# VH-VL binders against Laminin subunit gamma-3 (Lamc3), part 23

Target 1, 177 residues: Laminin subunit gamma-3 (Lamc3), of Mus musculus (Mouse) (q9r0b6r508to684)
Amino acid sequence: HIRSDFRHGAGGWQIRSMGVSKRPLQWSQSGLLLGLRGGEELSAPKKFLGDQRLSYGQPVILTLQVPPGGSPPPIQLRLEGAGLALSLRPSSLPSPQDTRQPRRVQLQFLLQETSEEAESPLPTFHFQRLLSNLTALSIWTSGQGPGHSGQVLLCEVQLTSAWPQRELAPPASWVET
Below, E stands for the ipSAE of ESMFold2; O stands for the ipSAE of ESMFold2 at other seeds; V2 stands for 0.75 times the mean of E and O plus 0.25 times the DockQ between their complexes.

## First folded at step 13 (VH-VL)

Design q6 (framework fv_siltartoxatug; at its last look DockQ between E and O 0.52; V2 from the best seeds 0.00; counts 0 for: pae O 13.6 > 2)
Fold by ESMFold2, look of step 13:
Structure q6 (fold): chain C 177 residues (1-177), chain A 119 residues (1-119), chain B 107 residues (1-107)
Amino acid sequence: as target 1 above (177 residues)
Amino acid sequence: QVQLQESGAGLVKPSETLSLTCGVAGGSISSYYLSWIRQPPGKGLEWIGIISSGGSTYYNPSLKSRVTISVDTSKSQFSLKLSSVTAADTAVYYCAREGRSWYEAFDIWGQGTLVTVSS
Amino acid sequence: DIQMTQSPSILSASVGDRVTITCRASQSIGSWLAWYQQKPGKAPTLVIYKASSLESGVPSRFSGTESGTEFTLTISSLQPDDFATYYCQQYYSFPYTFGQGTKLEIK
């Protein structure tokens, strides 16, 4: 999986407005402040880009922290690659829970044709072409936050792969060698 | 051209379960959010709940977990079950599509079906 | 829950009049507001989405505006086909909520 968890900073994410990063991201100890203005997107760093065909049919997962009484704003995931562009809506809805406490919620964006309900649907060939040379992955919202005083935080972004990552095995026991 | 059609029994006894089906023609249901909405005769609209293209649901808290919404993608059908009904649940029930983008709101509605709960 | 309050509840008007229906949200909802028209015995139909965008096939005499948490639906020159009940609806946050409706009647 490819992951940004923001524990050590903005992780190479930038605010993009018409392709130019002019405003620095606001980072807190719990994540990135998701206070995007109109026309702004959060743009992913290079590790999310390039040939991502192993993620076809898998989700991109956003983990948000919402303040008490709040809900996540409408969010779209924008993809650009191989001269193509599309925007995705979440394939899952926020879980209902006690809103009197800050809580973590996940939004999932399935990287498959059935999840491309914004600008245009693509044939299967074209979706896989887009993922063969992904040049941008961005988080976009044109909505406003809830009327509560707190801000929504972006705590984690994960790009899921169809192939589980295998960790290196520990060294063999010294008793044997 | 996507079309929605509600079906199910129009008369339900108190304390039993109201069960409706929303059929989808002219397109795949995996590309939509679908909501159930009801309207008591002569009154306003009440949102019951929603199901996402991935099968996730969210229900109006006012219905106290009496509601279940499900999907059968192989049959292009959504269903609504509302348990423990009373006369207060008498209403016209609609299924409605929220389009591919959150920008479109409920752009397609079924014709509605009246369900009467009688003592 | 986000309360949507419509005014007026009943509006009497004549063909040719300019009419305005107001909807107020109890908190900020951005532009995530829709307007629906409903005629007796029929399902609602979408008129305006995203506060100000006309649905396909809706006459240009309909318009929507927003200011803070106040939203308006305006019909610039009322036609006989426009007499109906109108509902606003927020789709910003669950549970989705509707205004109580405005019945637009022939004077």
Scores: ipSAE 0.006, ipTM 0.522, lowest interface PAE 11.9, mean pLDDT 78
Fold by ESMFold2 at other seeds, look of step 13:
Structure q6 (fold): chain C 177 residues (1-177), chain A 119 residues (1-119), chain B 107 residues (1-107)
Amino acid sequence: as target 1 above (177 residues)
Amino acid sequence: QVQLQESGAGLVKPSETLSLTCGVAGGSISSYYLSWIRQPPGKGLEWIGIISSGGSTYYNPSLKSRVTISVDTSKSQFSLKLSSVTAADTAVYYCAREGRSWYEAFDIWGQGTLVTVSS
Amino acid sequence: DIQMTQSPSILSASVGDRVTITCRASQSIGSWLAWYQQKPGKAPTLVIYKASSLESGVPSRFSGTESGTEFTLTISSLQPDDFATYYCQQYYSFPYTFGQGTKLEIK
């Protein structure tokens, strides 16, 4: 599995923007603040990218912390690779819970054609082709501001693989002292 | 063109279980959220619960002790069971699809089926 | 639970009139509001989603707006086919909830 848990920073996640505005990603040891503005995406670091064909048919799992009385905001997972671009919706719903206190919920995005939000047909085997050279994995919402659902935190992102995959080399920023 | 069709017994005795099936025609159910919604005669709409194609469910807290929603993707069918019914459960029952984008609301509804709970 | 309150409960109008129906949420729901039309003996049909987006195949005389927690459905020139009951529905959070309905009667 490939994972970001944000205990030591933003984990290489960045805000991607199509506009002139540039702002830093807010984080804490509890997670990343999921307060995207219109035209912004939360983009994954390189460890989630490249050849991810072993994740076909497996979920990407987002763990969120939602405020009391709230729910997860609308979220899409966007993928780019091999000259293709796709958007996915969650394949699961959060479990019933007591809403009187902050809670953690998981959203699962199955990496399969059935999760796509496209109405037009795509080329045969397009999903697996995209995963053979994944160049972007991003979290996007429909432009809702941070006050809509209160302070929703992204606590963990996991990319599931059909084979165990282990990153043996550390990120370059953690090697030098 | 996707169409939804409710089926099941229209008469149910008190204390028994109401059972309905929603058949999906003209498309796959594998990318949809499906809800059950009911409407007592002459009254408004009440959301019962929702199921993903993967079988995850969420039920209206007012009913959740008595409701079970399930899916059989091989038959392109969703099911509703409501246990321990009373006359208050008499209503038209609808199945409805939440669109391909999760922000499109219920874009397709079944025709509805009246279930009467009679003493 | 989020309460959705519609007004008026009954609206009488003539063909050609401009009519508005209002729905108020008991808390912020962003733009996660839909409008449905239900004719007697029929299932509801989607008119507006995401507060202001017109569903495919719905006449352009229908429109939706939002301001804070208040949402409106407007029919710019009422036609005989528009006689129906209209419901708003929030789909921001579970449980999904509907307004009590507005019955639009053509004089």
Scores: ipSAE 0.006, ipTM 0.515, lowest interface PAE 13.6, mean pLDDT 79
ESMFold2 (binder alone), look of step 13: mean pLDDT 91; pTM 0.941

## First folded at step 15 (VH-VL; framework fv_ivicentamab_arm2)

Design r1 (from q5 with heavy chain W102Y Y103W; at its last look DockQ between E and O 0.52; V2 from the best seeds 0.00; counts 0 for: pae E 2.5 > 2)
Fold by ESMFold2, look of step 15:
Structure r1 (fold): chain C 177 residues (1-177), chain A 119 residues (1-119), chain B 110 residues (1-110)
Amino acid sequence: as target 1 above (177 residues)
Amino acid sequence: EVQLVESGGGLVQPGGSLRLSCAASGFTVSRYYMNWVRQAPGKGLEWVSIISSGGSTYYASWAKGRFTISRDNSKNTLYLQMNSLRAEDTAVYYCAREGRSYWEAFDIWGQGTLVTVSS
Amino acid sequence: AYDMTQSPSTLSASVGDRVTITCQASQSIGSWLAWYQQKPGKAPKLLIHKASSLESGVPSRFKGSGSGTEFTLTISSLQPDDFATYYCQQYYSFENVDNAFGGGTKVEIK
């Protein structure tokens, strides 16, 4: 598994923007602040990148700290690799909890094809090709909330990998004949 | 054509059970967040339940413990099992799809199926 | 709790009128608000998503605006086909979803 838990710093994560300005991450010992401005994303350090084909069909797991009265915001996991780009929403969500208390929440993003339209599903080869040379992994969230629910923190990011037995050979489905 | 078709509504006594079905065509139900929404006669829309693409479920507070959302991927069908029905559960029940792969509004709705709970 | 409050509950209007419907959220929902139109005996139809983005095929006389906690649907020149009930809906949170829909606004012929 590849992990950032932010206990000792920002873990190499950076704010990336579509614009010119580069602003520092807001970090605490409890995690990274998810209050992103428009056009900004949290980009992962290089340990999450490169050849990540062993993570195909496995989740990326985000652990959040949510303040009382709040909810996890809309979050998109964005991937770029091998000239391809994908955006994912969570596939698995946490069990319901009492929202009046501070809580930790896990969101899971399955690294597997997602249909954009019924007529044009993403083929498995494209997702595995993207993972063969992952060049960006980033987190987007809506940010900017005037609702005064407090701040949502990103406490951990985990990239899950398949067991070693599966790594003996790539799946035949990504090899075209 | 992308569509949703509900069925399984009808007349039932208080305390009874019904299972609603929502048959999907033109898309794979397990790749989307799917929802149930109800509307009592002459009243507004009321959210009931959601199932995520990965199978995680949430319910309105009044439905928890009585209603169960589920799906059968081999039949491309969403279900709502309703138990311990009460008169206030009388409504048209719609299934609805959240659009695309991003946090989206309900872009596809079924026509609804009427559930009447009456002594 | 991301409760939606919608006003007015009913309004009477004539063809050609400018009609305004408002929704308020109990906490910020950013731009994650949808507007639906529903005619008697029919399923709701999505008009606007992300507060202001018009769905394909929806007439341009419909306009959504707002962000955070206050949102508005405006029909610039009411047409006969627009007499219907309109609902707002937050889709920010998959939790705290009781009252995710506004109470509705029935637009009736004067």
Scores: ipSAE 0.531, ipTM 0.797, lowest interface PAE 2.5, mean pLDDT 82
Fold by ESMFold2 at other seeds, look of step 15:
Structure r1 (fold): chain C 177 residues (1-177), chain A 119 residues (1-119), chain B 110 residues (1-110)
Amino acid sequence: as target 1 above (177 residues)
Amino acid sequence: EVQLVESGGGLVQPGGSLRLSCAASGFTVSRYYMNWVRQAPGKGLEWVSIISSGGSTYYASWAKGRFTISRDNSKNTLYLQMNSLRAEDTAVYYCAREGRSYWEAFDIWGQGTLVTVSS
Amino acid sequence: AYDMTQSPSTLSASVGDRVTITCQASQSIGSWLAWYQQKPGKAPKLLIHKASSLESGVPSRFKGSGSGTEFTLTISSLQPDDFATYYCQQYYSFENVDNAFGGGTKVEIK
């Protein structure tokens, strides 16, 4: 898995903007502030890019911290690669939780044709072609947060891979039922 | 042509159950967020339930535990299972599609099906 | 809670009048507000999404405005086809769908 958790800094994430000047990210050990302005996106560092074909059919998982009384804002995951560009909306949303307390929630973006925003699915293998040379992975959200309920933080980004997981200990044989 | 057609409404006794269907044509329901919205006679619109493209579900607080939204992708059909029905559940029930983009809102609606809960 | 309140509940107007309907959200919903028109015996029809974006095929006399917590639907010159009930809806939060539609505004012939 490829992961940013922001406990030690912004993890190479940057604001990508159409504007003429850069704005610094606001971060804390709890995460990045999602108070983006119009035309801004959070752009992922190099470790998320390149050949990510093993993530096809797997989710990108965003972990957010939502203040009491608030809700996750609308979020798109934007991908560029191999001459293609597309946007995804969440395929899986968190289970209902008590919104009266601060909470962590996960949004999942399945890296598969069924998640793209276009009405028609992408042609066969074009999504995998995009992932063969991913040149940008960005998070867009509305430029406004919840009103009186506070700010939403991005606490973790995980790009899931289909590779079998290995422990630090010697490999174990899997038992099937 | 994109269409939604509800069915399964009718007269039911308090405490009874009913399953509404919403048949979709011209698009694949599993690619969209799908919704149920109801309207009691002479009253306003009330959002009942939503199912995401990945199958995540949410409900109005008064529906939670009694109503279940689901879909059958092989039949391209959305369902609302309603249990423990009460008189105040009497309404026209609409299914509605949210566009694939967040900024399309509920762009396609069915004609509605009437549910009457009465002795 | 993202509760919508809408006013007025009824509005009496003549053809050619300017009609204004307002909605307020209990917390900021940014621009994630829709307006629907509903005629008797029919399903609602989406007029405006994202607070101010007109749906395809909707006459230009309809205008949405606002952001944050206060929103307005204006009909600049009321036509006979516009006598209907209008609803606003927040679609910022799907976790909290209670009271997501405003109470409605019935626009009637004076």
Scores: ipSAE 0.544, ipTM 0.805, lowest interface PAE 2.3, mean pLDDT 83
ESMFold2 (binder alone), look of step 15: mean pLDDT 91; pTM 0.931

Design r2 (from q5 with light chain N99Y A100T; at its last look DockQ between E and O 0.55; V2 from the best seeds 0.00; counts 0 for: pae O 3.7 > 2)
Fold by ESMFold2 at other seeds, look of step 15:
Structure r2 (fold): chain C 177 residues (1-177), chain A 119 residues (1-119), chain B 110 residues (1-110)
Amino acid sequence: as target 1 above (177 residues)
Amino acid sequence: EVQLVESGGGLVQPGGSLRLSCAASGFTVSRYYMNWVRQAPGKGLEWVSIISSGGSTYYASWAKGRFTISRDNSKNTLYLQMNSLRAEDTAVYYCAREGRSWYEAFDIWGQGTLVTVSS
Amino acid sequence: AYDMTQSPSTLSASVGDRVTITCQASQSIGSWLAWYQQKPGKAPKLLIHKASSLESGVPSRFKGSGSGTEFTLTISSLQPDDFATYYCQQYYSFENVDYTFGGGTKVEIK
């Protein structure tokens, strides 16, 4: 598995912005502050990138810390690679929790063709192609502006690797040499 | 053609059980968040339950423990199992598809099936 | 929870009138609000998503606006086909999902 847990720093994560001024990433021992402005994304360090084909059919898992009375905004996982770009909505969500207490929330984003938001027609095996040379992995939130309540932290990002004993037939061969 | 067709409504006594079905055509149910919404005669809309594309389920607080949402992907069909029915559960029950992006609300609705709970 | 208060509950108007319906959220929902139209005996029909985006095939006389806690549906020139009940709905929460609808606004012939 490839993981960032932020105990000792921002782990190479950066704010990426198409806006005007770049601002510093806010970090604590408990995680990264997930209070992005419009047009901003949290961009993953190089260890999440490159050839990630072993993660096909597996989730990316985000762990959030939500304070009492707080609520995280919607989150997208965005991927770029091999000339392709994809956006993902969470496929699995946590069980309901008591919002009067601080809590951890895990979101799972399945790295498989059935997980994309509505997009243009894509090539056959496009997810495997994208993962063969992943050039960006980013976290985007909608933000709520000055009306936000509470502060939400990103505590962990995990990219799950496939193991040889899959329960389903392997995907079509994309590595033959 | 994209459509949803509910069935399984009818008359049931208080304390009884009923299973509603929602057959989908023109799209794959498991690729979308799917919802149940009800409307008592002459009243407004009330959200009941959701199942995510990955199978996570949530319920309105009054439905939890009595109602169960599920799906059968081989039949492309959504279900609502309703137990311990009460008079206040009398309503038309709709299934609705949530758009694939979070910012696209319930874009496809069925025509509904009537559930009447009466002694 | 994200309670939705819709007003007025009933609105009398004539063909050609400009009508305005208001929806108030108990907490900020950003722009995650939809408007539906429902005629008697029919399923609801999506008009507007994301507060202000018209659904395909919806006439341009319908306009949604607002963000945060205050939202408005405006019909600029009421047509005979527009006499119906209108509902707002928040769909913001992805944690402890509890989507809620406003109480509805019936638009009737004056």
Scores: ipSAE 0.350, ipTM 0.732, lowest interface PAE 3.7, mean pLDDT 82
Fold by ESMFold2, look of step 15:
Structure r2 (fold): chain C 177 residues (1-177), chain A 119 residues (1-119), chain B 110 residues (1-110)
Amino acid sequence: as target 1 above (177 residues)
Amino acid sequence: EVQLVESGGGLVQPGGSLRLSCAASGFTVSRYYMNWVRQAPGKGLEWVSIISSGGSTYYASWAKGRFTISRDNSKNTLYLQMNSLRAEDTAVYYCAREGRSWYEAFDIWGQGTLVTVSS
Amino acid sequence: AYDMTQSPSTLSASVGDRVTITCQASQSIGSWLAWYQQKPGKAPKLLIHKASSLESGVPSRFKGSGSGTEFTLTISSLQPDDFATYYCQQYYSFENVDYTFGGGTKVEIK
């Protein structure tokens, strides 16, 4: 699994915009501030990029800290790769929680053809093609969190792998000279 | 053209059950968030339930535990199973498609099906 | 919960009048507000999404405005086809989804 949990910094995440200005990302021990302005997105570091076909059919999971009385803002996951560009809406929503308390919320974005907001025709199996050379993975939101109770933080981003047994397998023990 | 058609409404006694269907044409139901909305005679619109593209479900607090939203992708059809019906559940029930981009709100509605709960 | 308070509940107007309907959210919903028109015996029809964006095919005499907690639907010159009930709806909350509609505004012929 590939993960950013922000315990030790912004984890290589950056604010990207269509303009030329570069704005610093706000980070705390609790996460990244989701206070994006128009035309801005949170762009993932290179560990999330490249050949990610093992994540096909698996979710990208965002963990958020949401203030009391609020809700996570609408969030899209934007992907570019292998000459394709598309956006994802969350495919699975979190279980209901008491909104009167600060809480953690997980959003899941399935990396599969049924999850995209397509405006143009896309080839069959376009997600596997896109994931063969992923060049951008970005988080877009329509602004700051709900107005009365505080700010929404991004606490963790996880790119899930279809082959978790490889991650748990012991090192090869049969190397001989 | 995109269309939603509800069916399965009718007269039912209090405590009874009813399953509503919403047949979709011109689009694939599982690619959208789908909603049920009701309207009691002479009253306003009231949201009932949602199913996400990935199958996550939410309900209005008064519907939770009594109503179940589901879909059958092979039939391209949305359902609302209503149990333990009460007189206050008497309403026209609409299914509605939510746009994939969220900017589109409830862009397609069915014509509605009437549910009457009376002794 | 994002309660929506809509006013007035009933409005009497003549063809050609400028009509203004307001919608107040109990907490900020940004611009995640829609307006629907409903005629008797018919399903609601989406007029405006994201507070101010007209749905395709909706006449330009309809104008949505506002953000945060205060929203307005304006019909600049009322036509005979516009006598209907209008509803606002918030669609902001995605975590514990509980979409809510305003109580409606019935626009009647004077």
Scores: ipSAE 0.339, ipTM 0.729, lowest interface PAE 3.5, mean pLDDT 82
ESMFold2 (binder alone), look of step 15: mean pLDDT 92; pTM 0.949

Design r3 (from q5 with heavy chain A105Y I108Y; at its last look DockQ between E and O 0.03; V2 from the best seeds 0.00; counts 0 for: pae O 14.2 > 2, placed apart)
Fold by ESMFold2 at other seeds, look of step 15:
Structure r3 (fold): chain C 177 residues (1-177), chain A 119 residues (1-119), chain B 110 residues (1-110)
Amino acid sequence: as target 1 above (177 residues)
Amino acid sequence: EVQLVESGGGLVQPGGSLRLSCAASGFTVSRYYMNWVRQAPGKGLEWVSIISSGGSTYYASWAKGRFTISRDNSKNTLYLQMNSLRAEDTAVYYCAREGRSWYEYFDYWGQGTLVTVSS
Amino acid sequence: AYDMTQSPSTLSASVGDRVTITCQASQSIGSWLAWYQQKPGKAPKLLIHKASSLESGVPSRFKGSGSGTEFTLTISSLQPDDFATYYCQQYYSFENVDNAFGGGTKVEIK
């Protein structure tokens, strides 16, 4: 699988916004600061893009560090590819627990139709079609709010492949509608 | 070369206070999660406190309210303020660096400083 | 609580012996376990992280295994330099760290 861990820099991740206005990411040894402004997304580098059909049915895993007493902010994973666009919600969340220290949590975004935010029916096999030519993978805060507090760090992003090292069946990479 | 050097240990009476220092070299303290771990004579390792790269702190339940972890980034130094000391706090105190932001095991340890709490 | 229980507390062995030390977690910690070696008067030294990943410079006779709740450190052929105390440590969660370390296993000359 494909990973960014941010220990040595922003790993090619960039803030994407409408227009040409760009600002640099804030980075630390613990990760990227998720202080996105309205209309901004954290956009993945090319290694996450292209033909990623082997990741169908597998999770994208975000590892976050959240502030004491806090929870992960609302996060969506946006995918664009093959002329399609969709947004995913986390497939599961860690149990809520009040603490007085930072904690690390993982959010999983299953690359399957069950994780889509949209309610409307989509074309047959749209998810696999999108993954056949992924042109964007982005982290986005849902809703109309100003974003999260800016203290939450993104520590790792992992795109999981269904490579059969543990008796996992790979997705069909050649089938299209 | 990564080094951690503790100091400030010594003999103190019950109810007293000490401030331990951990001078770091070869890396920037504020970029890492830093920990204190203690070991009573002839006993095992016992975690005491952590300070995150962002400055958030956490303590073992028995240390909460008595011990305070802090750092001075301009001196590249980690501290442990220890108040209301008891005989059971007698131990060698180590500072330890976490090696990776994901995984909180300790890749470098200081040599420790002995704190003895006795009349 | 992610309590770590380590056994045995003391182990007597001879040079050349195969030595196995176990560490039990009260709840699953995945593979997030480290092993440390400590010699008298010295700080602990990291041997293994993520249950089975050997640190650089650690002799290949050391092997870590396990996941979930049960973990082992095996020394395949004990050497004179291996007489020390060994500790396991969970690093799965900050929130229940009071018992992050096992109680230790002292490996002594028989």
Scores: ipSAE 0.006, ipTM 0.441, lowest interface PAE 14.2, mean pLDDT 77
Fold by ESMFold2, look of step 15:
Structure r3 (fold): chain C 177 residues (1-177), chain A 119 residues (1-119), chain B 110 residues (1-110)
Amino acid sequence: as target 1 above (177 residues)
Amino acid sequence: EVQLVESGGGLVQPGGSLRLSCAASGFTVSRYYMNWVRQAPGKGLEWVSIISSGGSTYYASWAKGRFTISRDNSKNTLYLQMNSLRAEDTAVYYCAREGRSWYEYFDYWGQGTLVTVSS
Amino acid sequence: AYDMTQSPSTLSASVGDRVTITCQASQSIGSWLAWYQQKPGKAPKLLIHKASSLESGVPSRFKGSGSGTEFTLTISSLQPDDFATYYCQQYYSFENVDNAFGGGTKVEIK
């Protein structure tokens, strides 16, 4: 599994802007502030990129902290790779929770055609082609701006892999390929 | 063109069961959050159940244990299995397509199918 | 809880009138509110989302406004096609789905 948990910093995550301006990412021990402005996305560091075909059919899991009386804003997971670009919607509903206290909520984005936002799905091999050379993984939300109650924090991002993680690295020659 | 067509409504006795179907065209059911909403005669709209794109389900508190939402992706069809029906379940049942995130507004609705529960 | 109360329950008006319908939430829902129109024997039709964003193909005489706890739907010049029942829906909290809809406002011919 590839993970960012933000306990010790922003984990290499950055705000990606479509404009020329940039602004600093807000970070705390509890997570990254999920309150992006229009044209902005929260982009993942290199460890989430590259050949991620082992994650096909597996979820990307976002753990959020939601303030009392609030809900997560709409969120899309956006992927670019192998000349393709896709947006994904959550594949699961959050569990029912007591809204009188801050709470942790998990959203899952299944890396599979059923999660695509497009009206007509791409063929299965085109999704896997994108994952063979993933060049961007980013989080977009429509919850930026006035009217939202409290701060929603991104506490963890996990990219699930079908291959179990071990202490030892693969042989160096395979890693370089 | 997006269309939703409900079927399977009818007259049933109290305690009976009924399975509603919602045939979708113009989009893939499994790519959207799909909902059932009901309306008793002369009354307002009442949400019943939701199934997410990934298959997670959630129900109104009064429907839990009696109703089951499901779908068949190969037939592009949404279902509502209704068991232990009561007179107060008499309503027109609509299927509705939700936007592409969790619980949003409903952009397309079917014509509805009437369920009547009476002796 | 995010209970929606809608007023009036019934409204009598003539063609050309300005019509205002109000929804109130028991707690702030930001701008996460939709409006629907329903004709007798027909399914609801989405008019407005995010409190004030008009759906494609909806006439500009429909306007939504408000944020927080109070929201209005205004029809600036009522047309014959606008006699219907109108519902608001909050989509701010996924945990309060049971109470998502207002009770409705029936707009009738005077």
Scores: ipSAE 0.011, ipTM 0.574, lowest interface PAE 8.8, mean pLDDT 79
ESMFold2 (binder alone), look of step 15: mean pLDDT 91; pTM 0.929

